# VHH binders against q9y6x5, part 445

Target 1, 379 residues: q9y6x5
Amino acid sequence: LPPKLLLVSFDGFRADYLKNYEFPHLQNFIKEGVLVEHVKNVFITKTFPNHYSIVTGLYEESHGIVANSMYDAVTKKHFSDSNDKDPFWWNEAVPIWVTNQLQENRSSAAAMWPGTDVPIHDTISSYFMNYNSSVSFEERLNNITMWLNNSNPPVTFATLYWEEPDASGHKYGPEDKENMSRVLKKIDDLIGDLVQRLKMLGLWENLNVIITSDHGMTQCSQDRLINLDSCIDHSYYTLIDLSPVAAILPKINRTEVYNKLKNCSPHMNVYLKEDIPNRFYYQHNDRIQPIILVADEGWTIVLNESSQKLGDHGYDNSLPSMHPFLAAHGPAFHKGYKHSTINIVDIYPMMCHILGLKPHPNNGTFGHTKCLLVDQWCI
Below, E stands for the ipSAE of ESMFold2; O stands for the ipSAE of OpenDDE; V2 stands for 0.75 times the mean of E and O plus 0.25 times the DockQ between their complexes.

## First folded at step 20 (VHH)

Design hd21 (framework vhh_8dlx_2; at its last look DockQ between E and O 0.96; V2 from the best seeds 0.82)
Fold by ESMFold2, look of step 20:
Structure hd21 (fold): chain B 379 residues (1-379), chain A 118 residues (1-118)
Amino acid sequence: as target 1 above (379 residues)
Amino acid sequence: EVQLVESGGGVVQPGRSLRLSCAASGFTVSDNWMSWVRQAPGKGLEWIGDIYYGGSRFYNPSLKSLVTISRDDSTNTLYLQMNSLRAEDTAIYYCAKGRDYERAFDIWGKGTLVTVSS
């Protein structure tokens, strides 16, 4: 019987929500499985990059999805939330669903995980949903469980993506206890739906399930704005991405643009590409622009004086507020085990091990996740 | 006291629609997964569908286009909407409370009779 894995992401689920809110369904899932309390994600701490890092085991500079908004100077192509389906952007890596479905007697299924509706290396997930944020969790769950239960060749790897609590975290901010409590209760109920459905279909006993997220969320404020227009004229640069990591393509001499920006705000670090801290692993890709601006936690870079969001992410990946969690349950995992931390890139080699796949070259370390797994010696 | 009380049954003409109610007391419907089941005269139990904690719904494939399950959290009530009723839909209709994370029910209502006649 081949091993099976369902990978689930609830976008923007900050690790400390687990301690600050009640999650009876998720806590019951954790009690019968494993918890990693903090997952150290990759810089920048944005949705597309981190979801691709989970499924490739690569830093952003290595897999090429370096932000939610990108520009490639060689091809003159632009990437955005509404323009994300060109395989060009995704082809610098091989995600796990491609490797999985190329194995004998195996298929992959996807309910809206970033990249699964794109033919990467001319290969698209065997079963997938085109991304549409209006599709309910119920429909995503129904499709995934139908494919896990009924497909030939069998679906052995499946992904499920949900936009919350990220959307609400941006709207309300993580400090809004009343609204976030309502949002997080709904998320916990959906986890209950997932577990109950898997049990009803007889899938629970032989399916490994990972519930994780891509990043956290930090509180923003109208009192913490960095007005870029006050420091530099629009005519000197092209703006590729704005906040909290601005990506600046100079139109004139790069040094002149840098000098106008470097003293713009004490709450923002300005890096020439070659000076980006090595710990970010965020330098060696042409899609990383010549100058980046990194706002301090909770600060927002704006062109005018207003901001529409009360929470944001994308900041330095050393910040605990940027870190998600990972929980897992299934035949591959211990029961009732808690682990302090892993790197998000470590999830990929662990998943490859569970599925019996040879991992592509990656930045993850299988040894970091051994203690989660029943077939490994935890020493 | 924890109980489920079905209502809204009766005699109805073929081709009509009918909405059954299941009032819950002693527990919160939205904190549980809930189900509708029916039993036609002289036949076994037939599962109609479920509604889960977060509102996800799953139906018997043979009935999927004919029924809708919903709940009203303000009245703690589960509903079954049935459309295009046929004589074969004559049955006692039960609601049931599921056990968390099990393929089992721990509380059943006494049922409400629906007769589709004429």
Scores: ipSAE 0.701, ipTM 0.897, lowest interface PAE 1.3, mean pLDDT 93
Fold by OpenDDE, look of step 20:
Structure hd21 (fold): chain B 379 residues (1-379), chain A 118 residues (1-118)
Amino acid sequence: as target 1 above (379 residues)
Amino acid sequence: EVQLVESGGGVVQPGRSLRLSCAASGFTVSDNWMSWVRQAPGKGLEWIGDIYYGGSRFYNPSLKSLVTISRDDSTNTLYLQMNSLRAEDTAIYYCAKGRDYERAFDIWGKGTLVTVSS
């Protein structure tokens, strides 16, 4: 049987949720598989960039999805969650489902994963759903499992995406124990649904399943706001992306804009593009704007309008609150093994290995995940 | 202590709709995956559909257009809505509680008879 892999993402599932809440279904999944407790994601810690990093093994500067909102100065194009269908934005990398699908006797399937409803390098997933947040988990699960079970050529790579607990994290804040308990209970139950469905279809024993997330969530407050309007006139720049990492396109001299912003708040670092710290791997792309503002954890960059979000993400990728987890189960994985940490870009070469795919050049390190795999030597 | 009790069965004319209920005692329906199955006269058990922990529902493809499974957590009750009933839908209908993460049921109702006839 050809190896099969299902990649599942629950958006905004902070790693320490596993320690602070109960997850009977997920814990059972982990017990029979592996857990990576912390996954260091890529900077910025946003949805589109990190999901694309998972499936490409690349830092954001390399795969070109550098934010949820982007602007290209040459083509004058804009990217956003409501305008993400132009292959122009995605074609700087080759995601794993394209690589997989180009193999003989293999196909890929996707339910709502970022980029999967876009032809990338003139290739679109054999089976996919157009992104629609209104589509239930049930329908997504049904389609994915149907495709995994009945497709010819067989679906050997599939991806499933769900918007929670991110949406609720934004709404309630991660420190709202009452509401987040309810939300996370639902997530655990959905994991139960997934596992049960796979078992009922007879897929469970032969399917590799990865459950992960793109980022965590930090608590925000109306008491922790950075108002840019207090520091600089709005007419002097265009805001390409906002909090917590604002992308600034100056309309006047860059230095003047920088000087007006550099001391705007003690809770915000201001970088010229060339001065962005190397550890972020967020410099070498034309889509990164001339000035980047990085708010401290829990601080929100705002204009005249106040933010209603009680939780947010996108902060420094070294912050534990931004880190997701990774759990996996299947023939390729050990049982009952826990690992401390990996980088999110490490997932790609691991998935390629599992699927027998030759990986494209990437920033991941296969050695970081070897201990998760039964066919690899690990001390 | 632990039981399932089906109700709502009876004689109905073709083309009509019927909703069956399954009241659970001794366990929480929403914490389990539940199933509806039926047995027509002289035939084996036929799976109708499932509702899982998170509420995801899966149906027999041959019956999908005609049935809807739901549950009420407040009353700990499972439902089977059937539409456009046919003579071939005549059967004893059972609700069952699945074993956690297993392909087996640990609790069955006694069933309720549905007869579709002109």
Scores: ipSAE 0.851, ipTM 0.936, lowest interface PAE 0.5, mean pLDDT 95
ESMFold2 (binder alone), look of step 20: mean pLDDT 83; pTM 0.837

Design hd22 (framework vhh_8dlx_2; at its last look DockQ between E and O 0.01; V2 from the best seeds 0.00; counts 0 for: pae E 16.7 > 2, placed apart)
Fold by OpenDDE, look of step 20:
Structure hd22 (fold): chain B 379 residues (1-379), chain A 118 residues (1-118)
Amino acid sequence: as target 1 above (379 residues)
Amino acid sequence: EVQLVESGGGVVQPGRSLRLSCAASGFTVSDNWMSWVRQAPGKGLEWIGDIYYGGSRFYNPSLKSLVTISRDDSTNTLYLQMNSLRAEDTAIYYCAKGYDYERAFDIWGKGTLVTVSS
């Protein structure tokens, strides 16, 4: 049988949720498979960038999805969650479903994963759903499992995306134990449904399944606001992305804008593009704006409008609150093995290995995931 | 102690709707995979649909537009809503508790007869 892989993302599933809440279904999944307790994601820790990093193995500066909101100064194009269909934004990299689909006797399927409803390098997933947040999990699950089971050429790589617990994390804040407990229980139940569906279709034993997330969530508060309007007039710059990493496009001299912002708050670091710390791997792309503001954990950058979010993400990728987890099950994976940490870009070469695909140049390290795999030597 | 009891069957005219109930005892419906199946006269068992632990529902594609499965946790009851009934929908309808893919069902109701006739 050709190797098959289903990649599932529950948006905004913070790694320590596994320690602080009960997940009977997910724990069973882990018990029969593997767990990576912490996945260090890419900076910035936002949805589009990190999902694309998972499927490309690239840092944001390399794959070109550098934020959920972007601006290209040359073409004057804008990218946002409501305007993400232009291949221009995605074509700086080749996602794994394209690589997979270009192989003989293979096809790819996708349910709501970022970029999957866009022709990238003139290739779109053989099976996909146009993004619609109103589509239920069960509908997404039904389509994905149907495609995995009945397609010819066979679907050998599939993606499944769900917006929770991110949406609820934003709404309630991750420290709201009552509401988040309810939300996370629902997520665990959905995992149960996923597993059950796969078993019912006879896919469970032969399908490799990865359950992961793109980022965590940190608690925000109205007491932790950074108001840019107190530091600089709005007419002096264009805001491309706001919080917690603001992308600033100056309308006046960059140095003047920088000087007005550099001391705006003790809870915000201000970087010229060339001074962005190397550890972020967030410098070498024209889509990164001339000035970026990075708020400290739990601080929100605002203008005149107050933030309604009680939780947010996008902060420093070294913060544990920003880290998701990875669990996996299937013939490629060990059973009952736990690993402490990997980088999110490491997932790509692992998936390529599982699928027998030659990976494109990437920033991942296959050695970091070898211990998860049954066919690899691990000390 | 552990049982499923279907109800709500009867004779209905074509085009009408009918809701079947399945009362569970001895176990919790919301903690289990539940199914509706039917058997028409002279035919084998036909799967209608499932409701899983988290509430996800899956249907026979041939019946999807005509049926809805739901449950009430407070009453520990499974439901099958059927719309636009046809003569070919005449069958004994069973609810069942799922177990696994090897032992698909471990508990069955006795069934309720639905007759669609003008």
Scores: ipSAE 0.372, ipTM 0.768, lowest interface PAE 1.9, mean pLDDT 94
Fold by ESMFold2, look of step 20:
Structure hd22 (fold): chain B 379 residues (1-379), chain A 118 residues (1-118)
Amino acid sequence: as target 1 above (379 residues)
Amino acid sequence: EVQLVESGGGVVQPGRSLRLSCAASGFTVSDNWMSWVRQAPGKGLEWIGDIYYGGSRFYNPSLKSLVTISRDDSTNTLYLQMNSLRAEDTAIYYCAKGYDYERAFDIWGKGTLVTVSS
């Protein structure tokens, strides 16, 4: 029987929520599996880029999904949360579900993971749901488990995506203990439902399950605004993405735009593309704009004087507030093991190993995850 | 002064179409994320859709077959075309300016009332 893997993402699940809130169901899952306490994600710490990094093992500059909003000046194409299905954007990499389902006697299933409803390299997930945020977790789970249990060729790799706690983290901020306790309790209940469903269907003992996330969340405030309009007239540039990493396409001389912005706020770093720090691995793609603005943690770039966000993400990937966790359970994983940290790009080669797939060239390091796996020496 | 002014509301019969306008002043519509939202009597705000800088459009899935958002850059005006109107589409319709594409809004118009009644 080929090994099977279910990859689950709860969007915006900050790693330290595990220490600061109660998760009886997730703790039971971890007790019989593994925990990675902090996963260092990729810059920028946004949803589409990090979900694609998980499934490709690539930095954003290498897989081409460099932000949630992008522009290609040559083709005049725009990428946005309402226009994300053009394969043009996704074709700079090969995600794991494509590699998986091209193997003999294998298929892939997806419940709304970013990119799974796009024909990437003319290949769309064998079974998938079109993205619709109104579809309940239960319906997503029912479809995934039906496909895992009833498909020929068998589904060996499946993905499941859920929008929380990201949506609530933006609305309330991560420091709102009362509201976030309620939200996180609901998520723990969903994890309980997941495990119970897998047990009832006879899948639990032979299915590898990874529960992870793409990024964390930091607290924002009306006292921490960077007013871009006070530094530069909006007629001098095209705004591709705003906060907390603004992507600026100059309409006038680039050096003039840079000079108008570089002293705008002590809480914002302004980079010409060639000066973006090497540790971000965020330079070598035409979709990265000539100037980016990177706000300090908890600061919001605005065009006017106010913001309605109480929490946000997208900041420097060295910040602990931007880091998710990873938990896993199944035949491939040790039981009762905790690991401090991995890089998010390391998840891809680990998943390829579990599934017996040859990974495409990637930025991950298999050795970083070998202590999680029963078939590896942990030295 | 930054301002949004909606117009084109009124009474329409079920099944008919209506086009709403939103004239903007003090900023350029095509450089911003613009939205339509509505509020039915006794209900909360319902997001209808966005038009992003650069022209990309995004719609509430429950309304996507009924609405089209467009703009005219020469007049700095945003439009909402609504088709096959139903009684439940009776609402005050607002245009709004966002500052990011995650549906955050910082400037609103005063609204225009649409009443769908036989």
Scores: ipSAE 0.000, ipTM 0.143, lowest interface PAE 16.7, mean pLDDT 88
ESMFold2 (binder alone), look of step 20: mean pLDDT 83; pTM 0.835

Design hd23 (framework vhh_8dlx_2; at its last look DockQ between E and O 0.84; V2 from the best seeds 0.73)
Fold by ESMFold2, look of step 20:
Structure hd23 (fold): chain B 379 residues (1-379), chain A 118 residues (1-118)
Amino acid sequence: as target 1 above (379 residues)
Amino acid sequence: EVQLVESGGGVVQPGRSLRLSCAASGFTVSDNWMSWVRQAPGKGLEWIGDIYYGGSRFYNPSLKSLVTISRDDSTNTLYLQMNSLRAEDTAIYYCAKGQDYERAFDIWGKGTLVTVSS
């Protein structure tokens, strides 16, 4: 029987929610599987980049999805979370579902994971849903489990994406215990639905399941705004992305734009592209603009004094508030094992190992995850 | 006392709609997965559908598009909506509480009879 893997993301699920809230269904899942308490994600800590890093094992500079909003000066193409279908943006890497379904007697299925409704290298997921945020978790779960149970050739790799707790984290902020408790209880109930359905269909014993996320969430405030208009005239630059990592394309001499911005706020770091810290692995792609502005945690870059969301992400990937978790269960995984941390790029080579795929060149390290797996000796 | 009480059955004409209720006491319906099952005269039990912890619903393919399961957490009540009723829908209708993560039921209602007749 070929090995099968379901990869699940609950967007914006901050790692320390596991310590601060109750998750009876998720805790039952972890008890019989593995937990990685913190996953160090990639900079910038945004949705599209980190979801693509999970499935490619690459830093953002290497896979080319460097932000949720991008501009290519040569082709004059724009990318946004509402304009993301051009394969041009995605073709700098090969995601795991493409590699998987090109194997003999295998297919891939997707319930709305970023990029799965795009024909990347002329290959789209064998079974997929066009992205639509109004589609219920029930419908996503029904489709993915039908495909896992009834497809020819069999679906051996599947993805499932859900927008919470990210949407509510932006709306309420992670410190709103009342609202976030209700939101997180709903997510735990949906994890219960997932496990119940897999057991009812007879899939549970032979399916590997990873439940993870792309990033966390930090509290924002109207008291923590950085107003760019007070430091620089709009006419001097094109704004490609705003907050908390602004991407600045100068319209005048780059050094002049830098000098106008460098002292704008003590709560913002201003980098020329060549001066971006090496630890970000965020320099070597033409889609990264000549100047980036990196706000301190909880600070919001604005063009005027307008109000902002109560929670946000995208900050420095060293911040614990930006880190998700990873839990996994299935025949490939140990039972009752906890691990402190991995890098998000390490997930890809682990998944390739589970599926018996040769990984493409990537930034992950299989050794970081081998102690999670039953077929590896670990000393 | 832990129990399930079905209601809303009776005699109904073909082509009409009917909503059955299942009132639960002694436990919270939304903390459990719940099911509707029916038994036609002289027949075995037929699964209608389930509703899970987070509200995900799954139906018998043969009854899909004819039935809808819902719950009301404020009244601790499970519902079965049936549309375009046919004579073959004549049955005793039961609600049941599932055991967590098992294909098994530990609490059944006593049933409510639906007769589809002109």
Scores: ipSAE 0.658, ipTM 0.883, lowest interface PAE 1.5, mean pLDDT 93
Fold by OpenDDE, look of step 20:
Structure hd23 (fold): chain B 379 residues (1-379), chain A 118 residues (1-118)
Amino acid sequence: as target 1 above (379 residues)
Amino acid sequence: EVQLVESGGGVVQPGRSLRLSCAASGFTVSDNWMSWVRQAPGKGLEWIGDIYYGGSRFYNPSLKSLVTISRDDSTNTLYLQMNSLRAEDTAIYYCAKGQDYERAFDIWGKGTLVTVSS
């Protein structure tokens, strides 16, 4: 049988949730598979960029999805959650489902994963759902498992996406133990649903399943605000992306804008594009704006309006609070093995290996995941 | 201590609707995957549908349009809503509790008879 892989993302699942809460279903999944305790995601630690990094193995500067909100100065196009369907934004990379689908006797399926409802390089997933947050997990799970089970050509790669615990993390903050316990229990139960459904369909033993997330969540507070209006007049710049990494497009001299912002807050670093730290791999793309503001962990960049979020993400990707986890199960993976850390871009070459796909040039290191795989030598 | 008790069965006319209940004791319905199955006279067991831990529901394709499974956590009760009943729907209806991912059902109700006749 051709290898099959299901990639599942629970948005905003912070890695340390596994240590601080109980996950009977997920723990069972891990017990019979592998766990990477911390996945270092890409900067910025936002949803669209990191999900695309998972499936391309590229840093944001390379795959071109550099934020949830983007602006291209040449075409004057805008990218946002409500405007993400233009292939222009996605075509700077080739996601794994496209690569997979272009192979003989293979097809791809997707349920709500970012970019999967867009023709990328003139290719769209054979099976997909248009993004709709109102669609239940049940319906998503039903479609994915149906496609995995009954498709011809067979679905050999599938993605499943769910918006929690991110939405709740934003609403309640990750430190709200009462509410987050409830939310995370629900997530664990959904994992149980997934596993049970796969078993009931006879898919479980032959299907490789990866459960991961794009980023974590940090606690925010109304006491930790950075008001840009206190430092610079709004007429002097356009805000392309906001908090915790603000993308600034100056309307006046860039240096003047920079000088007004550089000392705005001791809890915010201000970078000219060319001075963005190399460790972020967030410089070499025209879609990155001339000035970037990076708030410290837990600080929120605001304008005159106050933020209602008690949790947020997008911060420095070296912060543990921003890190998700990765768990996996299936014939390709060991059982009962735990690994400390990988980079999120490392997932792509691993998935390609599992599926027997030739990977496109990427920033991942296959060696980082070898110990997870039964067919590899782990030193 | 641990049991399932079905109720709501009876004689109904074709085209009518019926809701069956399954009251659980000794365990929490919402923490388990539950199933409805039926057995018609002279036939084997037929799976109707499941409700899983997170509330996801899956149905027999042949019955999907006619049935809805739900649960009430406050009363620890499983439900089977049946619509547009037919003579062929005459059967004993059972609710069952799944044991775990690997094993089948560990708890069964005694069943409730549904007779669809003019």
Scores: ipSAE 0.730, ipTM 0.895, lowest interface PAE 0.6, mean pLDDT 95
ESMFold2 (binder alone), look of step 20: mean pLDDT 83; pTM 0.836

